# VHH binders against a8x493r558to705: the designs that were tried, part 26

Target 1, 148 residues: a8x493r558to705
Amino acid sequence: QWLENALDMTNCRLLRVAGESKKNFVNDSPFLLINEASVYMLARHIDMDVQDILTRFRSNIVVRGLPPFIEDTAKRLSIENLEFEVVDKCTRCEMICVDPMTGEKDPSLLLALRDYRNKQKMTFGIYIRQSNFEPGQFVEAGSAVRFF
Below, E stands for the ipSAE of ESMFold2; O stands for the ipSAE of OpenDDE; V2 stands for 0.75 times the mean of E and O plus 0.25 times the DockQ between their complexes.

## First folded at step 25 (VHH; framework vhh_vobarilizumab_d1)

Design rg6 (at its last look DockQ between E and O 0.61; V2 from the best seeds 0.54)
Fold by OpenDDE, look of step 25:
Structure rg6 (fold): chain B 148 residues (1-148), chain A 119 residues (1-119)
Amino acid sequence: as target 1 above (148 residues)
Amino acid sequence: EVQLVESGGGLVQPGGSLRLSCAASGFYFDRNAMAWYRQAPGKGRELVAGIRSKGSTYYADSVKGRFTISRDNAKNTLYLQMNSLRPEDTAVYYCARWFYDSSPQLDYWGQGTLVTVSS
C-alpha cells in the first residue's frame, strides 16, 4: 500500500457501492467512480435531485469527503487495501438526460455539465481499474478512500 | 454530520392514523429525494414511500391510497401521514435519502420509530 501524495481527508469514505452490497473487483474490469461533492456542485445549479444525478450517471462507486472535481486530476486511489488506477474520464452522452423514474428526457443535467466544463469535453466521473489483487477482499459503504 | 431523527410512532388500533416526522440535518435537504422505509419483525427493510425535491411521489402498492409522504424544506422535515392502518403495517419506520435503484446509504439512516398496529 502506497502513501505518496495521498489526499488523505478525514471524511473521505466510500459512500456507495452499486447495490449497496459488498463488492469484489476484477483487475481487468473498469469501474465508474463519482465524487458526491462534484454532484452537489451540479445539483446546486440545476433543479435536480442529487439522487437523480447519481442515478443518471450510473456510477459503480460514489465517494464522499473530497473537494469537488478532485477526481479530475487523480491518478490512483485506494479503497481500504484495494488499489486502483485511474484509466480514463467518463465522457457523458445523452443518456444522462433520461429521467430514471419517468423515462422523460431532460437536457438540464447535460447543459449544466457543458457549462461546468466550459464547453470542453463533457466528462463526469472517472473509470478506475483495480491494480492489485486481494483474494476474498470486499469493499462496502464506509470503506476508507484515498486519492493520489 | 448527517442526522435523521424520526418521531411520531406509537401504538394504534387497526383503522387508526399516525403521522411520522423526520428531522433532517447535515446535508442539503432541499436537493435530496427522501423516503420512508420500514422493517417488520423477521422481514427485510422495504421502501414505503419516496418524495423527490420537486414533489413527485412514489408509494409501495401496499400503502397506496392510505399513506401520504410530504416534506417541508424550510423546516428540513419529512412527513408520513398514515391512515387506515393495518396490522401488517407494524414495523420500525426509517427516514432516509431516497435512492431509486437501491437501498439508501447506510450513514443516512435514522434510528427509526416503531409503529404498532394492534387491536
Scores: ipSAE 0.620, ipTM 0.829, lowest interface PAE 0.6, mean pLDDT 88
Fold by ESMFold2, look of step 25:
Structure rg6 (fold): chain B 148 residues (1-148), chain A 119 residues (1-119)
Amino acid sequence: as target 1 above (148 residues)
Amino acid sequence: EVQLVESGGGLVQPGGSLRLSCAASGFYFDRNAMAWYRQAPGKGRELVAGIRSKGSTYYADSVKGRFTISRDNAKNTLYLQMNSLRPEDTAVYYCARWFYDSSPQLDYWGQGTLVTVSS
């Protein structure tokens, strides 16, 4: 039940946002968020670095500084003054088996996710949408993040 | 707390050499691809060289054959051996985790180490 209250974690921050600049404008569409700690948990026995795993998951937003898989139970989060609601979990499929750099298939990431989920739905990452959306707002790497 | 501390920069003449070091802490260094970026005055940061956790390397065309990236996972340290230095190599050099883009949006950069190549 502690997830129903704000987590008071130091250094919980955006690690990266899709795009080439430090700023990425928020729009009315859901964003795919990945928790880096959850990536490390899957990577424990896989011969891939974190960056290989992240590219296969094709996220818009990556966060760090939180316990692994805490996003599975979150309902809302804030990024600085922007409020977001969790609208769904991201179900993963065979497409994460493809190495984005070579096109080669390697099932190890999908198999690790399957093992972690232990016959549950194969989700990884969450879709979020700004609950107080206004045009022209932005998020950037380094922004403070809080899960609720 | 993630820390990246670059060192080894300085003033050298053209044709000289420097070895840069980056001490990393606060994350699992051996599970991350790492890179050196550089930023010339008034310009954005650009990728110089990258190295995956298992040792595969990348070099920008402008430094290939002159620079060598390496890592010591036991010491959580990234290195850049810079040989045959040219004036165009003058920049502040930064280490960072490598997300395979030229100027990633990272929330953890060190202060960098200045390399000046001039007579």
Scores: ipSAE 0.413, ipTM 0.740, lowest interface PAE 1.9, mean pLDDT 81
ESMFold2 (binder alone), look of step 25: mean pLDDT 82; pTM 0.828

## First folded at step 26 (VHH; framework vhh_vobarilizumab_d1)

Design rh1 (at its last look DockQ between E and O 0.16; V2 from the best seeds 0.00; counts 0 for: pae E 2.7 > 2, placed apart)
Fold by OpenDDE, look of step 26:
Structure rh1 (fold): chain B 148 residues (1-148), chain A 119 residues (1-119)
Amino acid sequence: as target 1 above (148 residues)
Amino acid sequence: EVQLVESGGGLVQPGGSLRLSCAASGFYFDRNAMAWYRQAPGKGRELVAGIRSKGSTYYADSVKGRFTISRDNAKNTLYLQMNSLRPEDTAVYYCARWFYDSSPKLDYWGQGTLVTVSS
């Protein structure tokens, strides 16, 4: 079924951080985390480039190596020695129809998400907030990620 | 039904050039990233080059500066221009849909086209 088309889930790692640089998350503002496996499932459903979908979702953090949609039930996660709490799900709106680079509008993704969620709340991705403080600590692509 | 049909392979001397084509159908070609893979005799299949829907590209280190991946969305066709070919480039080359930045899991493969580089 869907799982046969999923990514290799053997290793859960930080795939990307916004800005492509080492980052800490000491700010109280929540960050948007996207699960690449979940994007892949959506991409398969709507037959679109995963990278385009990621761009439209405007995530701060992308993780690889997790089962699809495991983030929907996650309460906490860790990236290396940094700990995070899940504060909310990201409700999606017409903003995801707009390419942030070109401004072009395409309703396909929003319609696909609506259909994928089966008329439930149109969420994709989770908002997370750092729950510990580690001065001078940074995360980067390749950092180990654990969901709880 | 998704179809990928490779063409353009053949025998070429070292230092020569070839241009491979992949005709795609059965999916939204212009919305999907595409990639070329190759499999040499006795070796595993490896990523050669990838191109996103918006045109950004990836190349394996072994082919950087020699190969160029491109696409024509109007024709639903993927291309691989191969210059300065080497004997170690000998392989069956496959076209595939590409979903990830690295180590993509590909949904569909063509039958492949054989490229032989030999003096």
Scores: ipSAE 0.080, ipTM 0.535, lowest interface PAE 2.4, mean pLDDT 85
Fold by ESMFold2, look of step 26:
Structure rh1 (fold): chain B 148 residues (1-148), chain A 119 residues (1-119)
Amino acid sequence: as target 1 above (148 residues)
Amino acid sequence: EVQLVESGGGLVQPGGSLRLSCAASGFYFDRNAMAWYRQAPGKGRELVAGIRSKGSTYYADSVKGRFTISRDNAKNTLYLQMNSLRPEDTAVYYCARWFYDSSPKLDYWGQGTLVTVSS
């Protein structure tokens, strides 16, 4: 147990936090996390920029500095001194085909994810829940993130 | 490590022109929408112009027809051609990734380049 840490990604950082996500955490409210590198992997196969893809996924937080899709194997993570457990993977459906500005459907993102997953469950992103609690804690862009 | 470095600001007379540049590194520039923001003395930052990765553009009403945003994906560089400059264009101009927010919280903004339009 002395050396129990998994491989750490020392340059992993929060890239983006939804506006209301700066409030204090409670441990019973899951957050949806996605990995920017996974977004880039899908982006190279479709005519959407990263920002269009991020908007369609509607995540609470985005991290950077990880290999693509490594979040699929994570069990726990920390954001600074806050600790989280992975609750589930986020299954995606045709809702991500909807352009949030026009309401028009474009299936290209869902099809790219389907092709990547190769007939497996079409998950993208993970739900996390805070496992510890202390009043006055918050997350912000640039925070250090560790996956386990 | 993400870097955004603005340049090309300076002092110019009304009616003059300037071209701003933003050198980008540490991310896939050609996959990202990019924007110029500006902050005038005593005001908040405002979106000036945006450009998507495939080239479609947005301009604030106050600069339409006078400013042109462009990008060179081979050089990882964002540009703003500013023509017919007016004193109200005086501001620090910032380069950033464009998330369609007026002032998104990102862990990287450029340092800005000062544009002063005066006699």
Scores: ipSAE 0.352, ipTM 0.728, lowest interface PAE 2.7, mean pLDDT 80
ESMFold2 (binder alone), look of step 26: mean pLDDT 82; pTM 0.828

Design rh2 (at its last fold request DockQ between E and O 0.58; V2 from the best seeds 0.62)
Fold by OpenDDE, fold request of step 27:
Structure rh2 (fold): chain B 148 residues (1-148), chain A 119 residues (1-119)
Amino acid sequence: as target 1 above (148 residues)
Amino acid sequence: EVQLVESGGGLVQPGGSLRLSCAASGFYFDRNAMAWYRQAPGKGRELVAGIRSKGSTYYADSVKGRFTISRDNAKNTLYLQMNSLRPEDTAVYYCARWFYTSSPQFDYWGQGTLVTVSS
């Protein structure tokens, strides 16, 4: 019932970093990475914009140009010269039903996720932590992303 | 690859009208909120109008009542109808995906289309 689309693998890039245009992640808490392709898999089944879903998922980092849900098996990734380890998957709850900007509630996203994951754990997105240190290096929208 | 191509700009007199178009490709247009931005000479880029997939719209105070943003998902095209144009509307206009974050962040831009309002 859920269709996985092939995306352009030649243009895997950082879509955005929440809070700032340029960022490094050294000595910071794990960050939540969301794959835009995965978001679309949910969005196509519900009446909700990709941007709204991203907001509801409280993403810190959004990447695009990757196959949907490739992050489910990822162990490491790189964004330009920054390297990250996958710490955990993000377990989702009723909080994603609430628009953090307006307070409006919509259960459709949670239901869609439930249906997609079926009998599996309701996860979406991965927690990542920077594993290297590159002084003076920052990532921004458009930075190249590689999953391992 | 995400591509956004703006068109429809030109020279117009104050009080005139102009309709901008933005041809979008490389992403799921129908599931994305879109927006028009503009950058006047010597000024920063600012949000002009936004439209969600459901059709809800936002307008900057400076253009309310004069500009109308709309979309045609079948054509993957975003529009900006500009009426009652003023000299202060002179700018390069850009279309982009509209993100609802506290920090203004943009992912892809086209070349923009120049709108010049002058008597």
Scores: ipSAE 0.787, ipTM 0.904, lowest interface PAE 0.4, mean pLDDT 89
Fold by ESMFold2, fold request of step 27:
Structure rh2 (fold): chain B 148 residues (1-148), chain A 119 residues (1-119)
Amino acid sequence: as target 1 above (148 residues)
Amino acid sequence: EVQLVESGGGLVQPGGSLRLSCAASGFYFDRNAMAWYRQAPGKGRELVAGIRSKGSTYYADSVKGRFTISRDNAKNTLYLQMNSLRPEDTAVYYCARWFYTSSPQFDYWGQGTLVTVSS
């Protein structure tokens, strides 16, 4: 039968906003969102701390409480009362092989992503944009996040 | 659910020693850099020491040579050995994931363990 239930809400929460507790929206430019579960999925196959992986991906927003890589199917999300559309997936390149702090090159993260994607487009993370931008709004760590 | 449970604090005289422990659960401890932070009365939290999953360490200048951070990845436990304690070490001590910054970040925090160094 037709089950017209919305997908179950998760315990999805905003963990980080560009290294700070909140981020003010100064315009409607896209934000880069990373799912922590997806980071752990890659980390299990390489010898890096999660913190090193996050630094290489240069994320603006990190969320928790989702299954790994489910963000790949998302079309929209809300962060508390704010609505966002998924604009695009973030394509990754050899820049993630370089530690931005030291310049040291280690291709293991890119290779793990390549292996996961199985020769498909090398995406990790999603770009989101507020649907109804208004100046002075912000997101903060701990906010409830819902994907659709 | 992520939990961080600090223990081992107490009242100690100047020059004394304490060993703090932090039991971690609900995340991959062995894939995370970890740190001890402390918060003195009326002040913000500050980094004391950090340790990567593979054991490389960092210490704030104020504790170098007196404190030793360590970890047991099999037991999901972080430690801080504190020697030659001074009154300025009086604070609530917290363990946390370390994102390579001195400033505390929004993340998982426990209730902390109080260390009081007083005559």
Scores: ipSAE 0.476, ipTM 0.785, lowest interface PAE 1.6, mean pLDDT 82
ESMFold2, look of step 26: ipSAE 0.391; ipTM 0.743
ESMFold2 (binder alone), look of step 26: mean pLDDT 85; pTM 0.858
OpenDDE, look of step 26: ipSAE 0.683; ipTM 0.855
ESMFold2, fold request of step 27: ipSAE 0.409, 0.429; ipTM 0.746, 0.753
ESMFold2 (binder alone), fold request of step 27: mean pLDDT 84, 84, 84; pTM 0.854, 0.853, 0.858
OpenDDE, fold request of step 27: ipSAE 0.779, 0.782; ipTM 0.899, 0.906

Design rh3 (at its last read DockQ between E and O 0.50; V2 from the best seeds 0.61)
Fold by ESMFold2, look of step 26:
Structure rh3 (fold): chain B 148 residues (1-148), chain A 119 residues (1-119)
Amino acid sequence: as target 1 above (148 residues)
Amino acid sequence: EVQLVESGGGLVQPGGSLRLSCAASGFYFDRNAMAWYRQAPGKGRELVAGIRSKGSTYYADSVKGRFTISRDNAKNTLYLQMNSLRPEDTAVYYCARWYYDSSPKFDYWGQGTLVTVSS
């Protein structure tokens, strides 16, 4: 059972939080977390910047230093002393086909995800909810992240 | 670790020119959109110019026609050519990854490079 609890990666770091005031995580609505390594995995076969992919996936939180797609197995995570529970995986639809700069539709990202998922449900990213509210708590880029 | 090192700032007269550079490491520069931001004393950071990895660009209205953003993906370096400088351009200039936000505050930041436009 050791492996079931061992998602700990000492290099896993907070990379981005959407919005100028999201450092304090005071809202109890689920936040969408995306793993940068999973983005690069999809991007290896399409000509698209990370930022275009993240915008199409409508990410709230991005982490780095974790193997691709290993977030799909996570149950909980921490960012510094803040604790989060994984609520669900995020199902993706045709909205991710829209180019954020031009408004043009380009199916390449959805098709790349479909190929990776190989008949599985079309998910990318995980919804998380803070489980230990701490008023006034702040995080920054580079904050330590641990998955469980 | 993500590192961003800005350089090339200095004191210039109004109407002058200056070129800024940003050395980037700790991420795949050639797969990331990049931008220059600036922060004047007592104000928040604002987007100046952005560039996608493939070269398409964006400029704030206040700098259009005067500033040119560029990149060298082989050298992991971002540039800002600033011409026809005005006192209102006085600020600390920062490079960062560009998530299409006008004033993102949540990112890795370097020290920035000070540009002063004054007689």
Scores: ipSAE 0.517, ipTM 0.773, lowest interface PAE 1.1, mean pLDDT 81
Fold by OpenDDE, last read:
Structure rh3 (fold): chain B 148 residues (1-148), chain A 119 residues (1-119)
Amino acid sequence: as target 1 above (148 residues)
Amino acid sequence: EVQLVESGGGLVQPGGSLRLSCAASGFYFDRNAMAWYRQAPGKGRELVAGIRSKGSTYYADSVKGRFTISRDNAKNTLYLQMNSLRPEDTAVYYCARWYYDSSPKFDYWGQGTLVTVSS
């Protein structure tokens, strides 16, 4: 019923879901959603790959086609027919400093996040929980995403 | 709208050279690692070369010293210079967006370009 107030982001799509190619979220909660555009904003300020940052952030769901950091104020979202509520922001720590390819420790990402948040709480990504149940419905890469 | 389009493949004699190109669009090319992998008839995928945004490179042992991967971010283009080609290099070569999560992985790739090395 609340789908009528969706932001006009027609190009917003599910880029990746961790684990399975097709998935529903009825029995699992919460999931970490990352906005690729937000990742790119950090990546532009440091010499780091977007994919490395995504790996470091341990994202469950990655979306694309959104303005950067729009997720920071989101309350609800839908992926196809699945509806989600935003439950919290993800606080980041020194764990994100590890290079997934080399295992080396680099503080650049953490420092960039610190600077972006202006020494406030270092959050990146949002925790979401499925709020409806649609038997037989699954989402995959390319699924339409709507923010509210 | 992610698109990767390979070109430059063809028939070449052993010891010859080819330069493959990959035109990329629909994603942040300048901040993504890219790779070439190949697949020969009846064989599985083989990572040939990879290049990160910071410029570090990876090469399979079978192509070290012969192949060079490079990128032009201004043109959103990935390259593979192949020298001293051998018959065993015969395969379809794919351009792919590359990342590492416990192992090398690809999430997007093109239709491929055929490289045939034969006398």
Scores: ipSAE 0.801, ipTM 0.912, lowest interface PAE 0.4, mean pLDDT 91
ESMFold2 (binder alone), look of step 26: mean pLDDT 81; pTM 0.818
OpenDDE, look of step 26: ipSAE 0.716; ipTM 0.861
ESMFold2, fold request of step 27: ipSAE 0.427, 0.392, 0.419; ipTM 0.757, 0.760, 0.764
ESMFold2 (binder alone), fold request of step 27: mean pLDDT 83, 82, 83; pTM 0.845, 0.838, 0.844
OpenDDE, fold request of step 27: ipSAE 0.788, 0.781, 0.756; ipTM 0.904, 0.902, 0.880
ESMFold2, last read: ipSAE 0.497, 0.450, 0.463; ipTM 0.789, 0.764, 0.767
ESMFold2 (binder alone), last read: mean pLDDT 83, 82, 82; pTM 0.843, 0.835, 0.837
OpenDDE, last read: ipSAE 0.784, 0.789; ipTM 0.905, 0.902

Design rh4 (at its last look DockQ between E and O 0.55; V2 from the best seeds 0.00; counts 0 for: pae E 2.9 > 2, unsure alone 64.9 < 65)
Fold by OpenDDE, look of step 26:
Structure rh4 (fold): chain B 148 residues (1-148), chain A 119 residues (1-119)
Amino acid sequence: as target 1 above (148 residues)
Amino acid sequence: EVQLVESGGGLVQPGGSLRLSCAASGFYFDRDAMAWYRQAPGKGRELVAGIRSKGSTYYADSVKGRFTISRDNAKNTLYLQMNSLRPEDTAVYYCARWFYDSSPQLDYWGQGTLVTVSS
């Protein structure tokens, strides 16, 4: 099923990595991955820019080209020749109400997430951990992303 | 597929004006902040102006009072009105989506449009 989905996601790409730089990953460190399509779905219901939502979610990696919320059932993914395992979903709290740059508080995003998850567990994004390592390799915006 | 197509560049004399346009497609334009960047010969790319979906704007100090960024969400179009142009404004101007983490970032670029200010 995931393989089938991956085959249909030929345009799935790494949108950005935090810091806007080429980056290597450490095997024992989890990273927070956000699906851009999921952010757009959420943004359609609140008066907030997509970039504000991404900032508030404090993502390390943003991917483009996936169907909305497909990451909720993801088990593994690859970015070019780097492989990752999904270790957990990111549970959200009041922290997302705070703009990390200004400190301003806005409950709109948290309320929207609550409604979108139908008052179930408020998760958004997934924690991923590198499962292989290739010395001298790095990822950058535009890298091919595949879910499995 | 995300597409950004700039237009409106050209040759202009110092003190002149130009209006750049950027046609956007392939994403929810009305929910994204947008920005203009420029790259002069031999220099790095720099932020010129940004605009959020709500309409708030940012300008580099070098263009404040001279340039105006605006958008038409119904047309999925971004604009840059450039007045009182100077030779140092000569550059390739790029339209991009504007993102934030610890600092503003641009995630997608158009092909750019050349603006040359020369007497």
Scores: ipSAE 0.267, ipTM 0.643, lowest interface PAE 1.5, mean pLDDT 86
Fold by ESMFold2, look of step 26:
Structure rh4 (fold): chain B 148 residues (1-148), chain A 119 residues (1-119)
Amino acid sequence: as target 1 above (148 residues)
Amino acid sequence: EVQLVESGGGLVQPGGSLRLSCAASGFYFDRDAMAWYRQAPGKGRELVAGIRSKGSTYYADSVKGRFTISRDNAKNTLYLQMNSLRPEDTAVYYCARWFYDSSPQLDYWGQGTLVTVSS
């Protein structure tokens, strides 16, 4: 509840979508969602910006205003009036050791995740799929998010 | 609640200098990359300089060698030292969290600080 004292959980928001402030849902493919609070938990142990870590995880959607790792237990969420189901957790591999902008390799992020997971499956982030999909729908930075 | 408060703007002569400051609160500044953007009248916002939490920097070609971005993580403060100012540097300057692929998608832009360079 310490995040709740610092943040209002009822005001969970989209922080970013893939490369722009608005995402057109033209297809029915799963999207990769990452919780910024979980990123900060890893960042405490490595020499990377939260933005660098987000880039390495290659997410479509980033949210803030949630407790760390609460996404691991989520079943459904809404973004404004759009409804989503969680379809899987994202298993991470050596790809996150590569800076996508420079190609430089640094295993620190993968090792930090390994240490956090403590011999568990190396997951970070969740795949979500819109359950009420209709072409031409959009989400944008600042959109209200609710987990169920 | 994230807050970014820019200060240090003003009117200066060409060739003059200014030092901008940005006080940050409501997030973990020492784990965030930060940047300065500017917006001239009638133009879009453009990236001027960026700095990673550990200190690596980026500069737009138009300001290289004249501007220096820096940060004080203990004070949650971002700085921009602007030297050899030109009339073309006239703009409102904003600090923001730096998302490397694009401009910030949340409105964490403060009111900005106006820099006017004219004789």
Scores: ipSAE 0.313, ipTM 0.634, lowest interface PAE 2.9, mean pLDDT 80
ESMFold2 (binder alone), look of step 26: mean pLDDT 79; pTM 0.804

Design rh5 (at its last look DockQ between E and O 0.63; V2 from the best seeds 0.57)
Fold by ESMFold2, look of step 26:
Structure rh5 (fold): chain B 148 residues (1-148), chain A 119 residues (1-119)
Amino acid sequence: as target 1 above (148 residues)
Amino acid sequence: EVQLVESGGGLVQPGGSLRLSCAASGFYFDRNAMAWYRQAPGKGRELVAGIRSKGSTYYADSVKGRFTISRDNAKNTLYLQMNSLRPEDTAVYYCARWFYDSSPELDYWGQGTLVTVSS
């Protein structure tokens, strides 16, 4: 059943990778992946641009074309031929209430996440680590992403 | 698919004016900060002006007082009014989503629109 659901998510696409000038993923530290649809769900009730939200969440990788929060169930994913394992969910704390540029506090993002999670653990985004080596492999905006 | 289509560039004399437009599609324009960047021959892209979805603006010192960024969220369109143009404003102008500390290679960029300021 899960495999059938994973196939239904084949329309997912890579949107953005921060801090990667060569677009490769060879790194010992996990990357933080965020689903843009989940960002928009939180943003509907707060007065922040997507860029402000992504900065507060400290995202590395952004994907689009998934239903909101479906990434919470993922165990593995691929970006083209690159394979990744989900290492953990990213737990959020009051640090996201602080604008990292100005130091100003605005709790609206944390409150929106708390309202969505409704007494569950305050996670947003997933940590992923590449599980295969692909020499010379490159990704680009629009690269196909599959979740499993 | 995210698309950003710049238009309104051309050849103009020093002291003249141009109005650039950027048609955006494939994302929620009214939830995104937007910016104009430019790239002169032999140089990297530089931020010219930025605007948040609610209208707060930023301008590079080199264009402050001469350029005005604006947006129409109902039309998904970004604008740059360029007055008192100088030869050093000659560049290809791009619109893009405006991120605080990065313009990563994997975000979407349009083809740009060429502005040439010369007599």
Scores: ipSAE 0.463, ipTM 0.758, lowest interface PAE 1.6, mean pLDDT 80
Fold by OpenDDE, look of step 26:
Structure rh5 (fold): chain B 148 residues (1-148), chain A 119 residues (1-119)
Amino acid sequence: as target 1 above (148 residues)
Amino acid sequence: EVQLVESGGGLVQPGGSLRLSCAASGFYFDRNAMAWYRQAPGKGRELVAGIRSKGSTYYADSVKGRFTISRDNAKNTLYLQMNSLRPEDTAVYYCARWFYDSSPELDYWGQGTLVTVSS
């Protein structure tokens, strides 16, 4: 059913799931998905590690193998046999300026995001909700990801 | 395609030294924190050392003062200088991106290189 106009990138894979290498999803909870390529774009303009940016964005899911910011136009996605709907874009605030480990504030990431969004809405990442349920199924790093 | 290729492992006597290398490709190496992990027989993977893009380093207590992690961004290469090796350092050593929040998660890693410390 979902085999329609997919952005089928050969190398599009699940990079990581925060907290666990394998995770189950529940239909009633949205998850925050971040595109690694988009993070790279920000990282190139500021003196911050990709890992710092990912941590500050507090993503649940990170994907790789997609062009930067392609997630901004996505409506649906699949991770293996799990299907997701894009619910909304993640509006960012000053929270991303806080180092979650030390509590120190650094405005560099927010300023970089502002520049990339050209003073438009400060979003980065998308909220996704599982649209099907597969009991006993897990997602893990390396799982195939398709965007629609 | 992301690739991490470890090298430099081998057999060494206690008190000896080895230098491991990791050749990285397929991602922005200079913008990523990198780390060495190891897995001893019958044990889980553990973080040995990490290095941020800015050069700050982290070491496990078990290797502090003996191991040194470094990087050459121009060569996309990560290094681990291991001195004063002990039998308990025997393990397969893996190069990976360093995620601070979940050390056991390795998104990129190679096949590893075996380090055996034995008399």
Scores: ipSAE 0.630, ipTM 0.824, lowest interface PAE 0.6, mean pLDDT 87
ESMFold2 (binder alone), look of step 26: mean pLDDT 82; pTM 0.825

